# Miniprotein binders against Guanine nucleotide-releasing factor 2 (C3G): the designs that were tried, part 2

Target 1, 226 residues: Guanine nucleotide-releasing factor 2 (C3G), of Drosophila melanogaster (Fruit fly) (o77086r1339to1564)
Amino acid sequence: KSLEIAEQMTLLDAELFTKIEIPEVLLFAKDQCEEKSPNLNKFTEHFNKMSYWARSKILRLQDAKEREKHVNKFIKIMKHLRKMNNYNSYLALLSALDSGPIRRLEWQKGITEEVRSFCALIDSSSSFRAYRQALAETNPPCIPYIGLILQDLTFVHVGNQDYLSKGVINFSKRWQQYNIIDNMKRFKKCAYPFRRNERIIRFFDNFKDFMGEEEMWQISEKIKPR

## First folded at step 6 (miniprotein)

Design i8 (from u1 with L61M)
Fold by ESMFold2-Fast, scan of step 6:
Structure i8 (fold): chain B 226 residues (1-226), chain A 99 residues (1-99)
Amino acid sequence: as target 1 above (226 residues)
Amino acid sequence: SQEIHDALKEISRALQELTKALEKDPNDEAIELLKFAVEILEQAIERLKEGDPEAIRLLKMALEWIKLALELDPNDEAIKRLAEALREFAEALSEILKQ
């Protein structure tokens, strides 16, 4: 059930992730050009669709007990994603559960505390220290959070000179870029041993069944008026 | 030694080829990365002459930049040949430094 869903989410994520070419990531970091980064754009779109799909699944439920049941199911899926090193889908679902329309609905204390606990992994106040440490300890197969990879490459590109002074190459900048890219290459080497389940994949339906943010807020306010 | 002299000769040849490539297409990112790799290789050889173990780290860095350059432009035969020559040279020199 929850494990099988997490496995199929991971297979879909892996398919998109492995198609991303290193030049796409480097070019996006330099000029933000989507035309030169088609596979990267598909992977980012997939993250957003999954997040919105999950929010929509929860908000469309008419019964409060059914909403709580589904949130708990997503939490179980996230625990499985974390164990199989799929940070990307894990964070997509976390962004759904921690979204304004969902968070405001006053969930049971246990649910709120678990979601808060999950947010600790991506606490940006310490430059994502917890996430970086977790990723460094992770053995392939793994799907890293692409957003941080893009952020790091952009920061290294924008914040560093090619030369520290006349005739002195900035080896630190080049070493930082090398390490970021090498980690991405490392994670692309190993495939997940899961087998496709077409029934579950059809259930996801490419995560295309979602409502926009404005509609989600309207429904959230209908469920719990301000 | 003879090995170091041979390495310097190969680097000189690679720099000449890289210069010709840059004159033809100066905006090619693959060529820019190869330029960085050659500069790192020059530093590595200087450190090797000094007996500095940092040379090994610089050689490893140069090899990764060469590999990245090849990935950016695998269909450019001149870039591919130059990258392979630099990679082979860096690997040979790295093996010498381990001793």
Scores: ipSAE 0.000, ipTM 0.219, lowest interface PAE 12.9, mean pLDDT 74

